# Designs tried in a protein design chat: VHH binders against q07589. Part 2

Target 1, 356 residues: q07589
Amino acid sequence: MSRILVIGAGGVGVITALSLWLKKESDVSLVVRSDYDRVLKHGYTIESCDYGRLEGWRPHHIYSSVEDAASAADNQGYNYIVVTTKNIIDGPVNSRVSNIIRPVLEKNKELHGPQLTTHILLVQNGIDIEKEIWAEFPREQYRYTVLSGIQLIGSTKIGSGHISQVGQDHLSCGAFDPQDAAAIQAANDFVRMYSNEGQNFVEFDPRVRYSRWKKLLYNAAINTSTALVGLDVPRCLEFGVNKKSTEIEVFHPAMREIIAIAASEGIIIEEEFITMFTEITRKKVFKPSMCVDCEKGQLMELEVILGNPIRIAKRNGVATPTLSILYNLLVLVQAKLKERKGLLKFDEKTATLVDE

## First folded at step 13 (VHH)

Design d1
Fold by ESMFold2, fold request of step 14:
Order: C-alpha cells, then structure tokens, then sequence
Structure d1 (fold): chain B 356 residues (1-356), chain A 121 residues (1-121)
C-alpha cells in the first residue's frame, strides 16, 4: 500500500486526501495545522459535488506538522509527498517548499538511503516550481522524483474542519523531467491511485511544461491584473477605456509576452488562446484566485506566476514590458500584504524598511 | 478518454438555420461548462458560445448574440448550438469544447473532428 503524505489542509488538500483514501490503495496522512485539534476530535465535514456529504471524516493519519509526520513514519517512510500549499517563494523561509518537505526527505535518507525513492507531487501554480527542489536536494544525495499536479477544482475551506467542493476534481499529473522514467512511472501510478471512476477525472500529462506555460497565459495576464485592481474579469474589461483598453493594452500584450518566453524555451503555445481565454471569461462574474487571495490579505503566488517567467525572459533576451509593469506593481501589493502580516516592517520615523 | 463528436453542419443560405450537436463521453458531462468554438477558413479559432454545467447561464460572443442559442441536455450528454439568421461570416468548422468553469481553470478539450458550416449565396 503506498504511503502518501498530503501537505496542506485547505480545500484542495483535504479533497486530495479524501480521493486517495476512497481508492483504498494508499495509506493517507494529512498535515492539518490550524484545524488540527478540531479535526482530531470531530473529523471533517465535507460537502462535495464529487464525493457527497461526509461527516466526521479523517484520513488514516493526521499530524499538526510535517516534522511530526516525518517522525511518525519511522521505518516505513513515505512513497509520495503531495504538496497542495500555495508556493510563496518570497515568503518566510521556513514556509518554502524545500524547507516544508525537508524533514521527510531527511528521514527517508537516514532510514532507507537509496532504497526508498520519494515522489514529490507539486500541486501548485506556476513555472519552474521544481527548480528549488532540484537545487536544494542534489540527486546524488537524495532519492526522489518531482511530479507536476495541475488540479482544476473548486474546493475551499468554509469553516474550521469544513470543506465545500463545488467544482469538479480534475487532476493532470506528469513528470517535470520527461526523460526521468521513474518519475513518469510514479506519475502514472499516482493517476491510478487517485482515480475514482465516475467521481473524478485524472489523467497523465505527457507534456507538463506545455501545460504549465499554457495555464500561465491566464495566470500571468488575467489573474495578476484582477489581483492588482480588485475586480472580476468582466469589470476589468467593461471599465477599460472604451471597453477595450484592458484587453488590448494589458491582457493580450501580457499573453503575447508569455508566448514569446515559452517559445524561447522551446514550448510553442497557440496564439488563438489569447482571445479564447479572454472571451470565455468576459461575461463570467467572479474573481480569479489571486484576486481572492489578495482580498483575503493572503500572500500571492507572485514569483512562480510572474517572477519566474520574467527571469527566464531576461536570460533569453525576451522583452516583457507589460509583464514587468504588472510584476513591479504587484511586488508593492505583496509588500503591503507582508507588512500587514508582520513579515515586513517599515520605520515611519526614518521612512525606511527595517532590514530585508 | 474524453471524446467530443460534433455533427449537424452543412450548406445553408444566408438567413437560414442549422442546429449543431455535440455528443460527449469519457467524463462526467453534467459537471463541466461546455463551449462552441469555430475556425473560419484560413483563420484561427474563435470562441462562439458557452453554457454552465447546470445550463442556468449562457454566454455568447457579440457577433452571434441574439442569433445563436446554446443548449445542453445532461441526461443525453449532449450540447447543441441552434443557429439562426446565418451570415456568410459564420462559415467555419465548429467544435465543441469542454471547459473547467472555475475562475482560473481554462483548459480546453476540442479534439473532435468538428462539423463544417458553410453559409453561401
């Protein structure tokens, strides 16, 4: 039975744990931070369009920290680590993905050496999210693979221990390195372990980089713009100058820049997606996830959605005037959020930032 | 495997009507937004219309609003495009596409054969 640790007990993580638990092929552990005591005592209440209503549900194991989960694994370790947290690489150092997963990788290395390969599935937005893991955990010292999970789901925590899923659970899972046979096999195995026929949709993604660059057209252009101004997409489009400037001067140029960056990396994205993504959202009144995060006072996945593409563009000589403006303004929005959370301190007497 | 099979295209005079059909299989149809997209001769794909998973909300490109109606039947796993007052610029191959309706979930599956609509005088 595969031993799976799911990290992140938001709407996505809890449904991920539930789906794996329902399949009965996995020993499912979940790291539950703020809700730990409530969930330990009462379990989850889940309202799921896919899986129905459950009360008092728990996976096989819950832990209040990754460190506790790693210690509890003892002689067996974990075959999979599924990371469903937002990837805030400009956030606190101990909240970086590499630091979050380190206790498990170190324990597996200590107890099993090369005999246990740990498959790290990143269910997170963005591009180049695997690079930190490769850099921090050299493959000669650690046995692991890095898998990509693009999960398209409408699931949120609506209260302590209460999850509401209104959007279908769709997961695309693949290997970041298409030449890593072990990663490809692990992704296919995960697809099998996650699949609950008739209740969800899960598929192997043979072209992970293409899929992530394609999703970035929306995320880097529309998700970011709505977050900057606090408006849903229809309002952004209707409020523009002559009802045109937002799409012509912001959305489309930003998307063209993403296409150019992807092309400089050998990834060809069809230009018709620029207008298609704009048009399918034009009249759908609700706010994308980054806009919602900003309104909730939560840090944004800014670096993996905008910072990383811009860094690639600079290395490859691709101009990004639109993305760069969006990025630099959103850096200020992110700093405002960090200040509110106590992660940055501005000394008003000196008008200077207190050390960074 | 997701399959979308379009049908109902043909040759029609300007001002005429057609109903396009799309038979869906390989996924839980009633859980997804569905769309029609089209590809005019020598041009890229254009979005035409969309419908929510329940059918409670419908959306149309400005160029077809008032002339086209998107309809779904979740029991039969079908989506339709009722086209009226057809114009020569409506000539295209029409595809149905599965969409993930949540805010920033914009993957499209439009791997069907499409169905040709030709509007000529």
Amino acid sequence: as target 1 above (356 residues)
Amino acid sequence: QVQLVESGGGLVQPGGSLRLSCAASGFTFSRYYMNWVRQPPGKGLEWVSGISSSGGSTYYADSVEGRFTIIRDNDKKMVYLQMTSLKTEDTAVYYCAREYYWGDSWTFDYEGQGTQVTVSS
Scores: ipSAE 0.233, ipTM 0.673, lowest interface PAE 5.1, mean pLDDT 88
Fold by OpenDDE, look of step 13:
Structure d1 (fold): chain B 356 residues (1-356), chain A 121 residues (1-121)
Amino acid sequence: as target 1 above (356 residues)
Amino acid sequence: QVQLVESGGGLVQPGGSLRLSCAASGFTFSRYYMNWVRQPPGKGLEWVSGISSSGGSTYYADSVEGRFTIIRDNDKKMVYLQMTSLKTEDTAVYYCAREYYWGDSWTFDYEGQGTQVTVSS
């Protein structure tokens, strides 16, 4: 039986753990940082459109930290690490994905050496998110694969130990390295272990890079712009000049730039998605996740959604005038959030950023 | 409401052919990418093929490349999968899937019942 550690106990993480648990093919551990005591004592109350109402639910194991989870694995390492936390590269150092998973990788290495391959599933937005792990953990020293998870789910933590899932869980899982047989197998195995027929939708993704570029059309254009202005998509469209300027002057150019960047890598994203992305959300009054994060005073996944693509563009000689403006403005918004959180210090006497 | 109704499955010998059909309703069909996915016995869902909104671009899994052909008719709101040179490993329930965006992400819609394809000697 595979041992799976889920890191991130938000709405996404808890439902992810629940799905694995319900399938009964995995030993499921969940890291619960903020609600550990309550969850330990009372379990979760879950209202799920997929699984109904559960009271007092717990996975097989709960831990207050990744370190604790790692320590508890004295005889058996974890086969999978599922990371459901937001990927915020410019956030606190301890929140970087490489640092989050390090305790478990180290423990697995200690326990089993080359005999255990750890499969790291990144259920995160953005592109090039696997590179951090590859850079921080040399394959000569560590045995692991990195898997891509693209998950759509309407799930949120509505209180301590209380989860509400109003949107069905859809997961596509594949290997970041399309030539990594072990990763491919691991992804397929995870799909199997995660799939609850009739409740969630799970599929193997054979085109991870393509899928991530495709998703970036929406995230890099619509998610970012809405975050910047604090509006839902329909208002963005309707409030534009002649009800067209937002689409024609912001969304479409941004999406075309993403397409161009992808093309520079040999990945062809069809232009038809430009219109589709706008039309599919035109009548849905909701704020994208980045917008919600910003409003809640949470850091945005800015670097993985805009920063990385722009870096690729620069490297490959692709012009990104629209994305660059969006990015640089949102960098300032992010900085404002950081300052409020005490992550940045500005000295008003000298009018300079205080170096930590 | 979105409806996807698959048909055309059946029992066929290795090397045989089948044509699957999917009838779509309840949404602007011509604006969506359509896909076929399959679930082999005891396995998870596997992406098989995709087609762009206009039908101008088609995509295939490596396992079916050269054997399967996806086409669509936007006027009839149909998507098809022509399967040739079928193999035993092609045995699965096949689903028509709509690509759509929900919230701040995109996914596939698997609301259909699927159609069983069995390749056996």
Scores: ipSAE 0.019, ipTM 0.317, lowest interface PAE 5.8, mean pLDDT 91
Fold by OpenDDE, fold request of step 14:
Structure d1 (fold): chain B 356 residues (1-356), chain A 121 residues (1-121)
Amino acid sequence: as target 1 above (356 residues)
Amino acid sequence: QVQLVESGGGLVQPGGSLRLSCAASGFTFSRYYMNWVRQPPGKGLEWVSGISSSGGSTYYADSVEGRFTIIRDNDKKMVYLQMTSLKTEDTAVYYCAREYYWGDSWTFDYEGQGTQVTVSS
């Protein structure tokens, strides 16, 4: 039986753990940081559109930290690490995915050496998010695969130990490296272990890079723009000059730049998606996740959504005037959030950054 | 496997009506927003209409508002598009699209073959 560690105990993480648990094909561990004591004592209350109402639910194992999970006395190693936390590269160093998973990778290595391949599933937004792991963990020393998870789910933590899921869980899982047979197999295995017929929707993704670029049309253009201005999508469109400027001068150019970047590396994203994403969002009063994060004073997934694409563009000689402006303005917004959170310190006497 | 099969297209005169149908399978239909999109000749895809999972909310492009009606039958796993007062500019291949956009991202599945709608005098 596969041992799966889920990291991140928000709405997404808890439902992910629940789905795996309900399938009963894996040993499920969940890292719960802030709510550990409560969850340990009372379990989770879950109101799920997929699975109904659960009271006092717990996975097979609960840990207060990844380190504890790694050091557990009964730990035989983990086959999968599922990371559901937001990928904030420019956040605290300890929040980096490589640092988050390190204790488990080290433990697995210690326990089994090259005989155990750890499958790391990144259920996160953005592009090139796997590269951090590849850079930090040499394959000569570590045995692992990196899997892509694109999960769309209407699930939120509404209180300590209380989860509400109002939207069906949809997971697309594939290998970041399309040539990695082990990763491909691991992704398919995960799909199997995660699938609860009639409840969630899970599928294998054979084109992870394509899928992520495609979704960046929305995320890099609309999610970022709304975050910057603090408006829902319909207002962004309607408030534009002649009700057209936002679409024509911001959204479409940004999306086309994403398409161009993808093309520069041989990935062809259909331009039809530009129109599709724009029109579908036009009539839905909705604030995307980055906007919500900003409003809540939480750091945004800025680097993985805009930073990395722009880096690729620069490397490949692709012009990104729209994305660059969005990125650089949002960097300032992000910095503002960091300052409020005490992650940055600005000395007004010297007009200089003190701590970063 | 997700399957979307469109039907009901045809040739009609301006001012005429058509009813498109989409049969869905391979997923929990009642939990997904469904949409119609169209591809006019020589143009990219255009979103036409959407309907919520329960059918309680409907959305339309400005170009079709008041003329088109989207409905769904969750028991039959069907989505329909009633088109009235058709115009020449409505000529396109119409596709049914599954939509899910919970949280941070949007994704759509319109892998069907589509159905041709031609409005011509």
Scores: ipSAE 0.018, ipTM 0.368, lowest interface PAE 5.9, mean pLDDT 91

Design d1
Fold by ESMFold2, fold request of step 14:
Structure d1 (fold): chain B 356 residues (1-356), chain A 121 residues (1-121)
Amino acid sequence: as target 1 above (356 residues)
Amino acid sequence: QVQLVESGGGLVQPGGSLRLSCAASGFTFSRYYMNWVRQPPGKGLEWVSGISSSGGSTYYADSVEGRFTIIRDNDKKMVYLQMTSLKTEDTAVYYCAREYYWGDSWTFDYEGQGTQVTVSS
């Protein structure tokens, strides 16, 4: 039976743990931070379009921190680490994925040496999110695979220990390295352990890099633009000059730049998706996640969605005039959010940044 | 595995009508938005129409609005495209496609052979 640690107890993480638990093919642990005492005593209340209403539900194990989960005296370590937190590279140091997973990797290595391969599933947005893991954990010293999870779900924590899932769960899971047979097998095994036939939809993704670059067309062009201006997508389109300038001068050029960057990395994305992403979202009155994060005063996944593609573009000699303007303005929005959260200090007497 | 099978295409005169069908299998059909896309000769794919999982909301490209109607039958796992007032520019291979829209993430796929619609005088 696989031992699975789910990190992050927001709407995504709790439904992930529930789906695994319902399948009854894995031992499911969940890291529950602020809600730990309440969930320990009362369990979760879950209202799910996929699974119905559950009251008093807990996975097999809950922990108040990743360190506690890793240090559990009776635990044999974990076969899978499922990371459902937002990937905010420029955020607090404790939010960096390598730091989040390190206690578990160190403990698995201590307990099992080379006999346990740890499968790290990143259920996070963005491109090149696996590269930090490869850089921080040399394969000579650690035995692991890195898996990609693209999850399409409408699930929200609506109170302490209370989860509302309104949007149906669709998970695409695959290996970042398509030549890594162990990673491919682990991704397929996860699909089987996560799949509750008739209730959710789970599929193996044989082309993870393509899927993430394709998703980036929307995220790098539309999601970012809405965050800058605080408008839903239909308003961005309708309020443009002659109802056209937003898509012609912002969305489409940004998407063309993403296509060019992907091509410089050997990933061909069909040009037709530029208009298709625009048209399928034109009439759907809905604020994208980055816009919502900004309105809630929460940090954005700016670097993995926009910074990393631009970094690739610079290395490969690809011009990104539209993405660069979006990125530099959003860096200021992110700094504003950090200042309000006390993560940056500005001395108004000297007009300079103060580090602490 | 997702399967989408299109049918009902054919040769039709300008101004004529045609109804396309799409049979879906391999997924919980009633939980997904469904779309029609088309590929005109010598061009890439264009989005044509979409319908919500319940059928309560329908969406159309400007070029077909008022002429095409998208319909679904969740019991039979079918989506249809009723086309009227057909024009030569509607000539294309038509595909149905599955979509999921909850939040900011989308999956958009089509796996069938499509069905050829040819509008010619």
Scores: ipSAE 0.120, ipTM 0.622, lowest interface PAE 6.5, mean pLDDT 88
Fold by ESMFold2, fold request of step 14:
Structure d1 (fold): chain B 356 residues (1-356), chain A 121 residues (1-121)
Amino acid sequence: as target 1 above (356 residues)
Amino acid sequence: QVQLVESGGGLVQPGGSLRLSCAASGFTFSRYYMNWVRQPPGKGLEWVSGISSSGGSTYYADSVEGRFTIIRDNDKKMVYLQMTSLKTEDTAVYYCAREYYWGDSWTFDYEGQGTQVTVSS
């Protein structure tokens, strides 16, 4: 039975833990922060379009921190670390994925030496999210794989210990390194352990890089634009000059730039998706996740969605005028959010940032 | 594997009608939005119509609204495109497509051979 640690107890993380728990093929631990005492005493209340209503639910184990999960006396190490936190690489250093997972990797190494391979599943948006892991944990010193999880669910925490899932659970899981047989096997095993027939959809993704670049067409053009202005997609399209300027001058050019960047990395994304993504979302009144994050006062996944593609573009000589404007404006929005959260301080007497 | 099999195309005169069918297998059909896309001669793919997983919401490109109707049957795992008042510009290969995402980020599977619709005098 695989021992799985889910890190992040937002709407995504709790539903991920629930799905694994319902399958009854894994031993499921969840790291719960602010809600720990409530969940320890009373469990979760979950209202799920896929999984039904549950009262007093807990996975097999809950912990208040990753350090506690790693140190637990009944912990024989973890086969899987499932990271469902948002990847905010410009956020607090303690929130960097490598720092979050380090206690578990070190403990697994201490408990089993080279015999336990740790499978790190990143259920996070963006491109190049695996590179921090590879850079921080040299393969000669650590035994691990890095897996990609693209999960699209409408699941939110609506109160302490209360999760509402109104969007269907869909997970696509694959190996970042398509030549890593252990990673491919681990991804397929996770698909098996996550699958609850009739309640969710989960599939193996043989082309992780293609899938993430294709998703980035939407994320880098539409998520970003809606986050800047606080509007759903239909409003962005209808409010544009002559009801055309948003798609012609913002969405489509941004998507063309992403296609060009992906191509410079050997990933061919069909240009037909430019208009198709616009058309299928034109009449769907819903705010994309980055827009919602910004409105909640939460930091955005800005660097993994826009920053990283732009860095690739600069390295490869690909022009990104539209993405660069979006990025630089959103850097200001992110700074505003950081200031409100106390993560950035401005000295109004000198009109300068306060050094850390 | 995901399979989408289109049928029902043919040659028809302007103003005529056709009904396209798409048989789906290899996924939980009732959980996905389904779409029709088309490829006119010598052009790229363009989106035609979409339908929500329950069938409660339907969406149409401006060029076909009022003339085409998308329908699904979740028990039979079928999606249909009822086309009326056909025009020569509707000539295309029509593909059925599964939509992967809802409300956040979108992609399609359209790996069928398509079905040819030709509208000509």
Scores: ipSAE 0.012, ipTM 0.465, lowest interface PAE 8.1, mean pLDDT 87
Fold by OpenDDE, fold request of step 14:
Structure d1 (fold): chain B 356 residues (1-356), chain A 121 residues (1-121)
Amino acid sequence: as target 1 above (356 residues)
Amino acid sequence: QVQLVESGGGLVQPGGSLRLSCAASGFTFSRYYMNWVRQPPGKGLEWVSGISSSGGSTYYADSVEGRFTIIRDNDKKMVYLQMTSLKTEDTAVYYCAREYYWGDSWTFDYEGQGTQVTVSS
């Protein structure tokens, strides 16, 4: 039986853990940070369109931190680490995915050495997010694979220990390295362990890079723009000059730039997606995740959604005038959020950032 | 495993009517928003209509509002598009699409071959 540690206990993480638990093919551990005491005492209340209403639900194990999960007396090594937290590279050091998984990866190594391959599934947004892990954990010292998870789900934490899922879980899982046979097998195994027929949808993704670029059409263009202006998509469209400027001058150019960057890597994203991503939300009052994060005073996944694509573009000689403006303005918005959170300090007397 | 099979297209005169059907299989139909999208010749994909999982809410593009009606039958795993007062500009390949939504973004998934609708005198 596979031992799986899920890190992140938001709407996505809890449903992920629940799905694995219900399949009964895995020993499921969940890291619960802020709600640990409540969940420990009362379990989760889950209202799920996939699984119905559950009260008092707990996975096999709950931990208050990754460190606790790693140091647990009965820890026999985790086969999978599923990361569902937001990927915020420019956030606190503890928010980096490499630092998040390090305690468990180190313990696995201690317990089993090269006999255990740890499969790290990143259920996160963005592109090139695997590179951090590859850079921080040399393969000659650590035995692991990195898997991609793209999850489409309408699930939110609506209270302490309370999850509401209104949209069916759709997970695509694949190997970041398409040549890594072990990763490919691990992804397929995860699909099996995750699949609850008639409840959720899960599939193997043979084109992880393609899938990531495709999703970035929306995230890099619409998610970022809405975050910048604090509007839902319909308002962005309607408030534009002649109700067209936002679509024609911002969204489409940004998406085309993403397509161009992908093309520079030999990945062809279909042009049909340019209009599709705009049309899908034209009549739906909806604020994307970055916009919601910003409104809640939370840091955005800015670097993995815009920063990394732009870096790739620069390396490959692709012009990104629209994305660059979006990025540089949102960097300031992100900085504003950091300042309010005490992560940045500005000295108004000297008009300079305080060096720590 | 996921299948969406569109039917009901054809040639019709302006002002005419057509009813499109989509048969869905391979997924929990009643838990998905379903949509109709179309691709006119030489143009990109255009959203036409959407319907909530329960069928309680319907949505339409401005271009088809008042002329098209979307309905679904969850027991039969069918979604329909009743088209009336058809115009030449409605000429397109029509696709049935599942709607995926998450806290981050939206997307469509359409696997079918589509059905051709041609409005011409």
Scores: ipSAE 0.023, ipTM 0.459, lowest interface PAE 4.9, mean pLDDT 92

